# VHH binders against Citrate synthase (ctsA): the designs that were tried, part 28

Target 1, 373 residues: Citrate synthase (ctsA), of Heyndrickxia coagulans (Weizmannia coagulans) (p27660)
Amino acid sequence: MVNTNQFIPGLEGVIASETKISFLDTVNSEIVIKGYDLLALSKTKGYLDIVHLLLEGTIPNEAEKQHLEETLKQEYDVPDEIIQVLSLLPKTAHPMDALRTGVSVLASFDTELLNREHSTNLKRAYQLLGKIPNIVANSYHILHSEEPVQPLQDLSYSANFLYMITGKKPTELEEKIFDRSLVLYSEHELPNSTFTARVIASTLSDLYGALTGAVASLKGHLHGGANEAVMEMLQDAQTVEGFKHLLHDKLSKKEKIMGFGHRVYMKKMDPRAAMMKEALKELSAVNGDDLLLQMCEAGEQIMREEKGLFPNLDYYAAPVYWKLGIPIPLYTPIFFSSRTVGLCAHVMEQHENNRIFRPRVLYTGARNLRVED
Short names: E, the ipSAE of ESMFold2; O, the ipSAE of OpenDDE; V2, 0.75 times the mean of E and O plus 0.25 times the DockQ between their complexes.

## First folded at step 7 (VHH)

Design j22 (from y22 with S61T K104Y; framework vhh_5j56_2; at its last look DockQ between E and O 0.01; V2 from the best seeds 0.00; counts 0 for: pae E 17.9 > 2, unsure alone 64.1 < 65, grease 26.6 > 24.2, off the site)
Fold by OpenDDE, look of step 7:
Structure j22 (fold): chain B 373 residues (1-373), chain A 129 residues (1-129)
Amino acid sequence: as target 1 above (373 residues)
Amino acid sequence: QVQLVESGGGLVQPGGSLRLSCVASGFTFSKYGSYAIGWFRQAPGKEREGLSSISGSWSGTTSYSDSVKGRFTISRDNAKNTVYLQMNSLKPEDTAVYYCAASYRPYSLYWNEADYDYWGQGTQVTVSS
């Protein structure tokens, strides 16, 4: 019996939810999604396969996948009011804030907002999966006084998403790499944003509210900001030697270096990071520019030698996204977009088997104060 | 009570143009309104088909059926509570009774007949040499 009278800061190690969705197996170094190893899935399956697995409970066959893609394509468009609202934001706003606002506004257009039935939430999940990429991409364009980009129906889900961001149709390689990144970011047990979503959902609040809260959580630099931070470091350094100097300087100051360390993969590199490293190599070979790869490899070596730390997914995802022509402020929004399917699955599960989250506190404040007459 | 009144129909030669109007009463056109107006037509012996729709949203999103895309244009004047259908390059197969319809549903780019709540009486369009 967990001693319920003990304060556990951050709820570290506390079992907060029962789920059939995902599990971080630290003993076997495995990320489990619906009974499968995510790494194994990522080798042969795409993002839509993961979507189907998380929402429908099975890996889709070809017909099912096609149907899913067609379903999502029908949901790409967003209400014009979303564009209007985004257009009203200050140009200095971060795309994550725009995303938070966009997701929130969508709730107002749901005529069945109070319906939490499985079938209704499932439909809602597909709507969000269709629309959030649009909001992510066009939030950036709007904030930079560019015209919104319309989705293309003839592209795959991931290709269209990347297209909406860059304004260019991606190559087959770019599409493949980007899709893989979406798979790798899709689900991760109960991180802060997922927990937040479940907490909100536990009040029987709607899926939009839960996701809005999740966006706010993921915005925090201790959660979703690592990929942006990595790319910023690389941009500041400009050279391999510059990057070495930058890292040593940070280490001497006992500053945290983003992009390193993992809860599951503590003794070796995160396999997801390794996959993105390979992607970086492929992209570098295309244009003959391997500066970012060289910088990242130098950093990897320094962190291993000085701290015994290995790269996580964000460390190599950052330069990959750079090579794909993705602006740095969209790295975290893309992360959220990918995680949308997992968040929806968790919220749906919470609604179907709900208990409101209501923890207590260790009170350390004043007592017995009296109001003077 | 919501009323929709179509006008502008008539006889026109192939290749000609017509502009239909739909005036709504008891129905509020707002720049920020959650509504849609659509145009439908029904030819003799055929089912009613959707042609075009315009949203009451800020941007006024429009949609067109394949049969009229590139030839017909839908627009709105909120001040007049009127929706227009500009029909160009008319063909004999465009001969039908044309109806406007309205809905207070928030948004959709794919509107079916069942999605609309209010209907006009229709206006006859005849394309003949």
Scores: ipSAE 0.006, ipTM 0.295, lowest interface PAE 11.3, mean pLDDT 91
Fold by ESMFold2, look of step 7:
Structure j22 (fold): chain B 373 residues (1-373), chain A 129 residues (1-129)
Amino acid sequence: as target 1 above (373 residues)
Amino acid sequence: QVQLVESGGGLVQPGGSLRLSCVASGFTFSKYGSYAIGWFRQAPGKEREGLSSISGSWSGTTSYSDSVKGRFTISRDNAKNTVYLQMNSLKPEDTAVYYCAASYRPYSLYWNEADYDYWGQGTQVTVSS
């Protein structure tokens, strides 16, 4: 009954949504965010500029940015009940599991949950942007039987986030580099987690539910965790020669190697990776320890020469996060925290011009079996 | 309060074996955690040297110095919050005080002494006939 040439496993190549938010321009090798080239934005703008662009529609002027900072500052703290719930999780829980739970619980504190109007969803987006960094950082501490690190009112958004993770106020360089990483991860068209969020939103479910589903999707090994995998390879290898051997071994076994390739930047290094490589150089120079840089440069050369593949953002973001003192299990939760603004924008767009996703199946099971009387 | 307690040291003949234990408290070591536990030693009149480390990463990344590679094995038991150092084929040159150390958040892939924030009191290992 269903034409089999209509069946597209995994929806590969299916254009599933209309959006004004972002798109991956493979023809012009550009990641477009609200009409701007992401690379152009990342050179001069910070994460809060991207937040305003995605949620309010424009790059903010100084007054608008100050207002945004004050708005987010009011939302940094989480209800004590969130901390209590996270404290009850088994210590074997992954930080992404804790994040999923924390986002879900936040819905219970929203007294207007059934109201999906733009202004109400915008308020929720700011609440999520303020609270998710706290949940990400402090779920890690709670799972390790450590005291939560509370946000400080005098730190910038990105400095505060890094502070809550490490327990140490970042230097200006560390803050700048971390903020840039949040810009570079902020939005990327329609990955599985964003699609999941739009599917949930299409039922007219709430923003928290959509983000809860997005966390679950991003936790999937085939979606999130490439930056974690890169850093684990570097840790396993421990030396430049070790990393060369590790890569050659994987290549000889025809294994896929995380950190290489990108849909937009297929024939050159992802320019976002180049920005993180420069950040790694800067961080390495601070203490004269450039081992990770040397390892990554060797791996870059091997993959170029052996496979014609080039680093993507995750390849160089991973050692940068390591140099910033960020625990590997938080790499994916930080990715989600950065992506929160893009996810919120997508859910709001979906709610404001909605059509429910309602696919069919190709039934290949048994027919006409009879239940015995 | 993070605390590390070593045990398992003692006197052993050349060629013998010992198993050192490092019990941690004040944090929960897990395969997803970022804490690294390292073993170090300091022989009389020498600087403290790194021997081996194990991380809380998903893979449980281990590292060994050339002086002990193939003879020593580091491992962990997350349920007991404990890291072990199995020391085989011991030599008189291995005589030292052995320390367990933890890095709250590692900043380097090498078991660099400067990257470790918490140290145990040490346990004496003496290899002699």
Scores: ipSAE 0.000, ipTM 0.179, lowest interface PAE 17.9, mean pLDDT 86
ESMFold2 (binder alone), look of step 7: mean pLDDT 79; pTM 0.827

## First folded at step 8 (VHH)

Design d01 (from c01 with R31Y K98T Y110S; framework vhh_etentamig_d1; at its last look DockQ between E and O 0.01; V2 from the best seeds 0.00; counts 0 for: pae O 11.8 > 2, unsure alone 64.7 < 65, off the site)
Fold by OpenDDE, look of step 8:
Structure d01 (fold): chain B 373 residues (1-373), chain A 124 residues (1-124)
Amino acid sequence: as target 1 above (373 residues)
Amino acid sequence: EVQLLESGGGLVQPGGSLRLSCAASGFTFSYYAMSWVRQAPGKGPEWVSGISGSGSYTYYADSVKGRFTISRDNSKNTLYLQMNSLRAEDTAVYYCATESRVWSPGKTYSFDYRGQGTLVTVSS
């Protein structure tokens, strides 16, 4: 039996789930997904390869990949009712909230909502992978009183996603970099949102409910909100010297600097961050504008010297997304979109081998209180 | 400090049995999945068996399935491996280890913590 007598804050180090999906190998600096190192895969494989690996268990061949892409393309459209619901949201709403709502609404259109068989959940996963990019992109457009953008079937999955966001067809480089970012965000063992999804799924709740909860989790600035915060800092600073000053000021005030540190990567840079840094360099080279790169490098140095902290994925993903023309409020929603495949895999696994999560508490509250007559 | 101490190894004839133990300290034992791995001379580490923190789930390499049984006593912070029907090919140093990995038969693993190991020799 699990020792229930010890409180482990944040469940740090606690094995909460058994999985065949992924784990973080801190010794070898690998992100293992279905037996492969995600970092290694990211060099040669795209997001759909990861999708196929996570949901089908194998790296796809070209035919399989094509079939997958065609499958997803058929799922791009969302019910009009979703657009209508999103249109009812206050224009001040954050796209993450819109996404949460959109994902939630999708459940109502599932005619087999109570069916948790693998094949059914798999179908749902593909549906969600097809629809969530639409919801992400068009939530922003709708909230800004713009017309929704229709998906383009002649583009790749990633290119279409980026297109739906920006309204323009991406260059090959932009597509490549964006797709890579999706790969890097696709899965990461058992972060809070994934754990949340499994917790919800453990009640045998449906996949939509689990993902809805995951959206809520990921919204938190301690989880998915870091990329947004990073870009806001960069935007506020405007210059390298400004950014230096900003960081020193925050440090003097003992404020947390977003984009640095990781619960798993404590002693070195997140390898994913390094990859995005390279992407930033590539994008900077396109037009010779390396201001953001210089700012980020300056920040990286300061944080290393002053705090011994290293960039995480969000730190360099943020300026990359900026250069891609992606609005800041969509950084986290895009993160979720990418993570959809991992979340679905976890939920499916949970449904297939389920035990309800029911932890207890160390009660530190008041006792023996009575209502006075 | 995390400590893992294996015991129970020895010389046994083919078809014989051994029971290995691993005494754990320095961490909340019940919260961690545990594994047995072995390394034969000249070979890389081989994952043998795993068990969840609660003990509810057990996993085995194909090579030992049906012959070995992993268990744990969380009240004693002890991991066990009952080895039956031992074969010559089971000869190796056996290690208990902590890790959060997905157990995959036939794969090599690195572990967060591992003991010094106990030698099992199966020979006629």
Scores: ipSAE 0.006, ipTM 0.287, lowest interface PAE 11.8, mean pLDDT 91
Fold by ESMFold2, look of step 8:
Structure d01 (fold): chain B 373 residues (1-373), chain A 124 residues (1-124)
Amino acid sequence: as target 1 above (373 residues)
Amino acid sequence: EVQLLESGGGLVQPGGSLRLSCAASGFTFSYYAMSWVRQAPGKGPEWVSGISGSGSYTYYADSVKGRFTISRDNSKNTLYLQMNSLRAEDTAVYYCATESRVWSPGKTYSFDYRGQGTLVTVSS
């Protein structure tokens, strides 16, 4: 029974799970989703295709996709109690805190909470996919003393989500771009929030609890919010020369600059970022305002020249979301909403082949102290 | 194949000077921020100095500020460290390293590639 134990701070490089869901292939520079290249999927498939792939195991045919869409439409509404709970939050609450609270309360409405069978968890996954966009969009409205925006039966899943956020039906171009962003954010192997969800699930706790923990993890400054941070920098800079100056100033002070670098795409621009850059060009042409594009291109050049870093998805997704009319505080909640399907798949996989996570410590404290009378 | 070859180490008296060089090959040198890292016998690695890809920004650990100067010549794919006013505590193996292109939370610096090192001994 000889065992070698090594302290690995932060679990860096530790292989913690077996999965058939996704893989970050650094050798072939590919993000693999259920055996497919994510980039190939994103060029021809929409978010509901990804939902079916991750939860049902296959890319859907037309009939399956129509059935999925009808199933999700039945789940768009949230219990009135969710709205009431969210209305009690201070108006200064962050939308990620509202999201965490809303997801947590949903568990209370599940009469089969202790049942972790595949079919019951799958039903929960579809309920969460339907309800989370409503919670995300309408918590923002509630926190800003605005009337909730109800989903419409004649809009697609992604169009409805954007509609609930902005109060305006998206154009065909806006819908396609937003849907693509949801595909690109949908699954990414084992980031901290997915690991957190699997840890919670490994205790045989419920899907809602796992997602509640994942929201909490994603809010952490070292994990989520890079897209918000990118847009905040662009907003502070206001001009091309302002942004160049801002970046040079941060470089001189050796400060962190969000929106650059990716563990898979180290030698080139993240291809997902390239897709969002093209989306930004399209939106800029329609709006007649290419200032954000010019700023982002200048920043791209500076970071390549000074650090050898290339844009990641968040760098170009942020100005795209701005052009779509999305408030900055919702960028991270939207990311979570997209990731919901991946998180659900991971929790279901964990429940169906489970071992509880039970790490050890390197003890460095006192030993053998005595209690004195 | 990425290769980083350090040279210029040796034995020097306290107060003396040495200039270290690092010849780089197998990658586009100007795209990478570079660092010097040192490791004294029996101790962990210590970051010493860093320089941006263009050479426009330089950084130093407090222990070497005012004594060491980092520079690069991108036309020759070479990184340099000028070490002046050397002290016994500067004795170490000095490594040339590329800064990581992947951000790692909780670390000030991490490196994608590192050379074999050159020994600097300050004594007598």
Scores: ipSAE 0.012, ipTM 0.525, lowest interface PAE 8.5, mean pLDDT 89
ESMFold2 (binder alone), look of step 8: mean pLDDT 79; pTM 0.799

Design d02 (from c01 with R31W G50R K98T Y110S; framework vhh_etentamig_d1; at its last look DockQ between E and O 0.01; V2 from the best seeds 0.00; counts 0 for: pae E 22.9 > 2, off the site)
Fold by ESMFold2, look of step 8:
Structure d02 (fold): chain B 373 residues (1-373), chain A 124 residues (1-124)
Amino acid sequence: as target 1 above (373 residues)
Amino acid sequence: EVQLLESGGGLVQPGGSLRLSCAASGFTFSWYAMSWVRQAPGKGPEWVSRISGSGSYTYYADSVKGRFTISRDNSKNTLYLQMNSLRAEDTAVYYCATESRVWSPGKTYSFDYRGQGTLVTVSS
């Protein structure tokens, strides 16, 4: 059929793909993952349950989950060459650039790179899920002149990830909370990074390249880093009154305030944020230090009263990550690590029912200029 | 419960051929690299061949290169070993095994599970 040109800047509202993976249901205030409500999943399921659901199509039984964990343990180690490449980066390298470099180099170890069959891409997805946490944690250590932290055989996936970041074995509470954060970040329809991954996949390029592009997209100031920005505001403010002052100043200057609002949960607190608020309460109780909780509660009240806006996941995830001992520069890389499973599912779906993305432009420049010779 | 059931062994003359099968159950077969390992009378176990979970990468011990072919059918959860040009030295019990370490180039295999084996006897 003949297409009528229609200029939709930024593709706002354009339905670009069909998917069975996820969607944002604004009518029922739900984030749907493979037919399930993400919130319902997060109450009883862990990250590896989500991995199996997104990549294999079902919530795993106990045997399948144990097998998945064993399989991922075999993928935790990275080739020494990855460590060597990362060690050559200037120590001022951006953490997301280090992540992008590490993911890109992994492609070089795949001797069947051009094979995009489902079973081969699934194997790659599990390799990426195993190795990306190591790359995230240890690129940070390398860039900060710290010794790499090796994964341990006796830790779960999420405990190992947090352990590699902090150098300390997490408590049961810390592991539970971190694992839940990975569930809550795992998939979110078609954000810019997922769309970028599908665009690259649509050329029949490889999964590593698609994820490399997704890292690049997520680094962009308008896409990633909201949880970092929240924690930076809290750190700058230092006190409850400082944070109130900071928020009122930003509101008076009409500045954007990260951590508030969501397309699905516009009329209430994001239920995922509520889960992280409870986690913050639990972590604060461990040593009686609830300053961050008090600050965040004050900010929640101000934004509700002044703007009718409510916390999203990032608002409470940020101080939770701080309490877990996670350095702020790793918040976005950890988000990417969680999102890896969703990205892999999307790339695989794109490869298996593909049409290349070929948008056009509205040409507004000069025409018919003469070349003088 | 992981189960690996080897079959296809038997008595064969030197120069002959035999095809071994291994039926797998109780785990997601396509996730595991699989190996064939053999044990001759009075000898320790000897790694024979390895295939990646996808089937895309195959490896062979020098003693069997060019004579044996490993393959798998992930839709049937089955591992195969086609053995041609058999020699008396190939006489052994053959086991299929899960390969748990795929990134260690200095180690040929590390096995979590193996079956009961199937006897191959090459004798004139």
Scores: ipSAE 0.000, ipTM 0.102, lowest interface PAE 22.9, mean pLDDT 86
Fold by OpenDDE, look of step 8:
Structure d02 (fold): chain B 373 residues (1-373), chain A 124 residues (1-124)
Amino acid sequence: as target 1 above (373 residues)
Amino acid sequence: EVQLLESGGGLVQPGGSLRLSCAASGFTFSWYAMSWVRQAPGKGPEWVSRISGSGSYTYYADSVKGRFTISRDNSKNTLYLQMNSLRAEDTAVYYCATESRVWSPGKTYSFDYRGQGTLVTVSS
């Protein structure tokens, strides 16, 4: 009999869900998704390949991939009401909050909201994958009193996403790098946002509600936001020496340095980070500006020497996104956008094999209180 | 607000030299690669030279290689273009410019910001 009476803070190590979607193999340092190592896939496969794998269960052939892309392109547009709602937000709002609102509002336009059948959820997932990039990009534009950018149908999925953010058609290299980042952020077993989505879904609530909750979870600085924090540190430092000083100062104060440490890759650099580092090198080589690379490398060395910590994905994704012309406040929203496919897969799986989450508590409050006569 | 102010232009004889300056403000200067572009009368804009944020890397159009030198002083938020061995075909308005997108030699460039320019006239 499993002793269920033990309090496990944060549910550390607790198996909360049975899934066929993903597994973090800490022994072999693999991110398993649908039987494949995501890291291996990331070398040759793009984001749409991952989308197909997670939602359809197979790596697509070229025809399937093309069809998928065409399907998604048909879903790029969002109702005008979404834009209107976003326009009502204070200009001081963070894009993550706008995203949360946008995703929530989309539910109201679903005429089959109560239908949780696999085919319906699958269709819904593709709709969300098409629309969320629009919401992410245009939330920023709207909040900055800019006109929304319309999607371009002649671009790839990832190229259009980046275009909608920057207002410029990306180069081939930019597109490839951005697409790779989407791959790397696409799925990661059962982090807080995914767990939140499953918890919400377990009430048989709709996919929009689950994703809305996931956005709220990911917004937290202990979950998302590391990439933003990294870029802020780099901006504050401005130079290699400045960054060294900044890190030493933080370390002396026992402050957490964002962008370092990973649960799967404790003794080595996150392979995802390594890939983004290479991307940073490539971008630096093209434009001849290697300042951020030098800063990051210096930081990497310091953290290795001083703390034995290695960069995670966010550490090198941040300067890459900067070089791509992406505003800092969109780093986390982009992360969410990428994770949309994984979240949808988890919610769909939860709906198909559902058990409501209902944990208990270790009560440490007052007892035996009575109202005096 | 981003501001770029070019200076140093003027009339010079063929074979002469000029040094252009660009004073930048309103952004972290050292984080951005800077370019010189020029526009001759009746012609489209032409990219001339680029320098990385740190100043470690410099690039030149073939038309100015060996004659022009781009440099920057990040402590002064200033971009420079030393122009030697000037030719009649170098006559143009020269602009200091920023670019946010990935830059590659030989491509058409779009710039986010540019100044009002400074006129360089090379004539005997």
Scores: ipSAE 0.000, ipTM 0.248, lowest interface PAE 15.4, mean pLDDT 90
ESMFold2 (binder alone), look of step 8: mean pLDDT 79; pTM 0.790

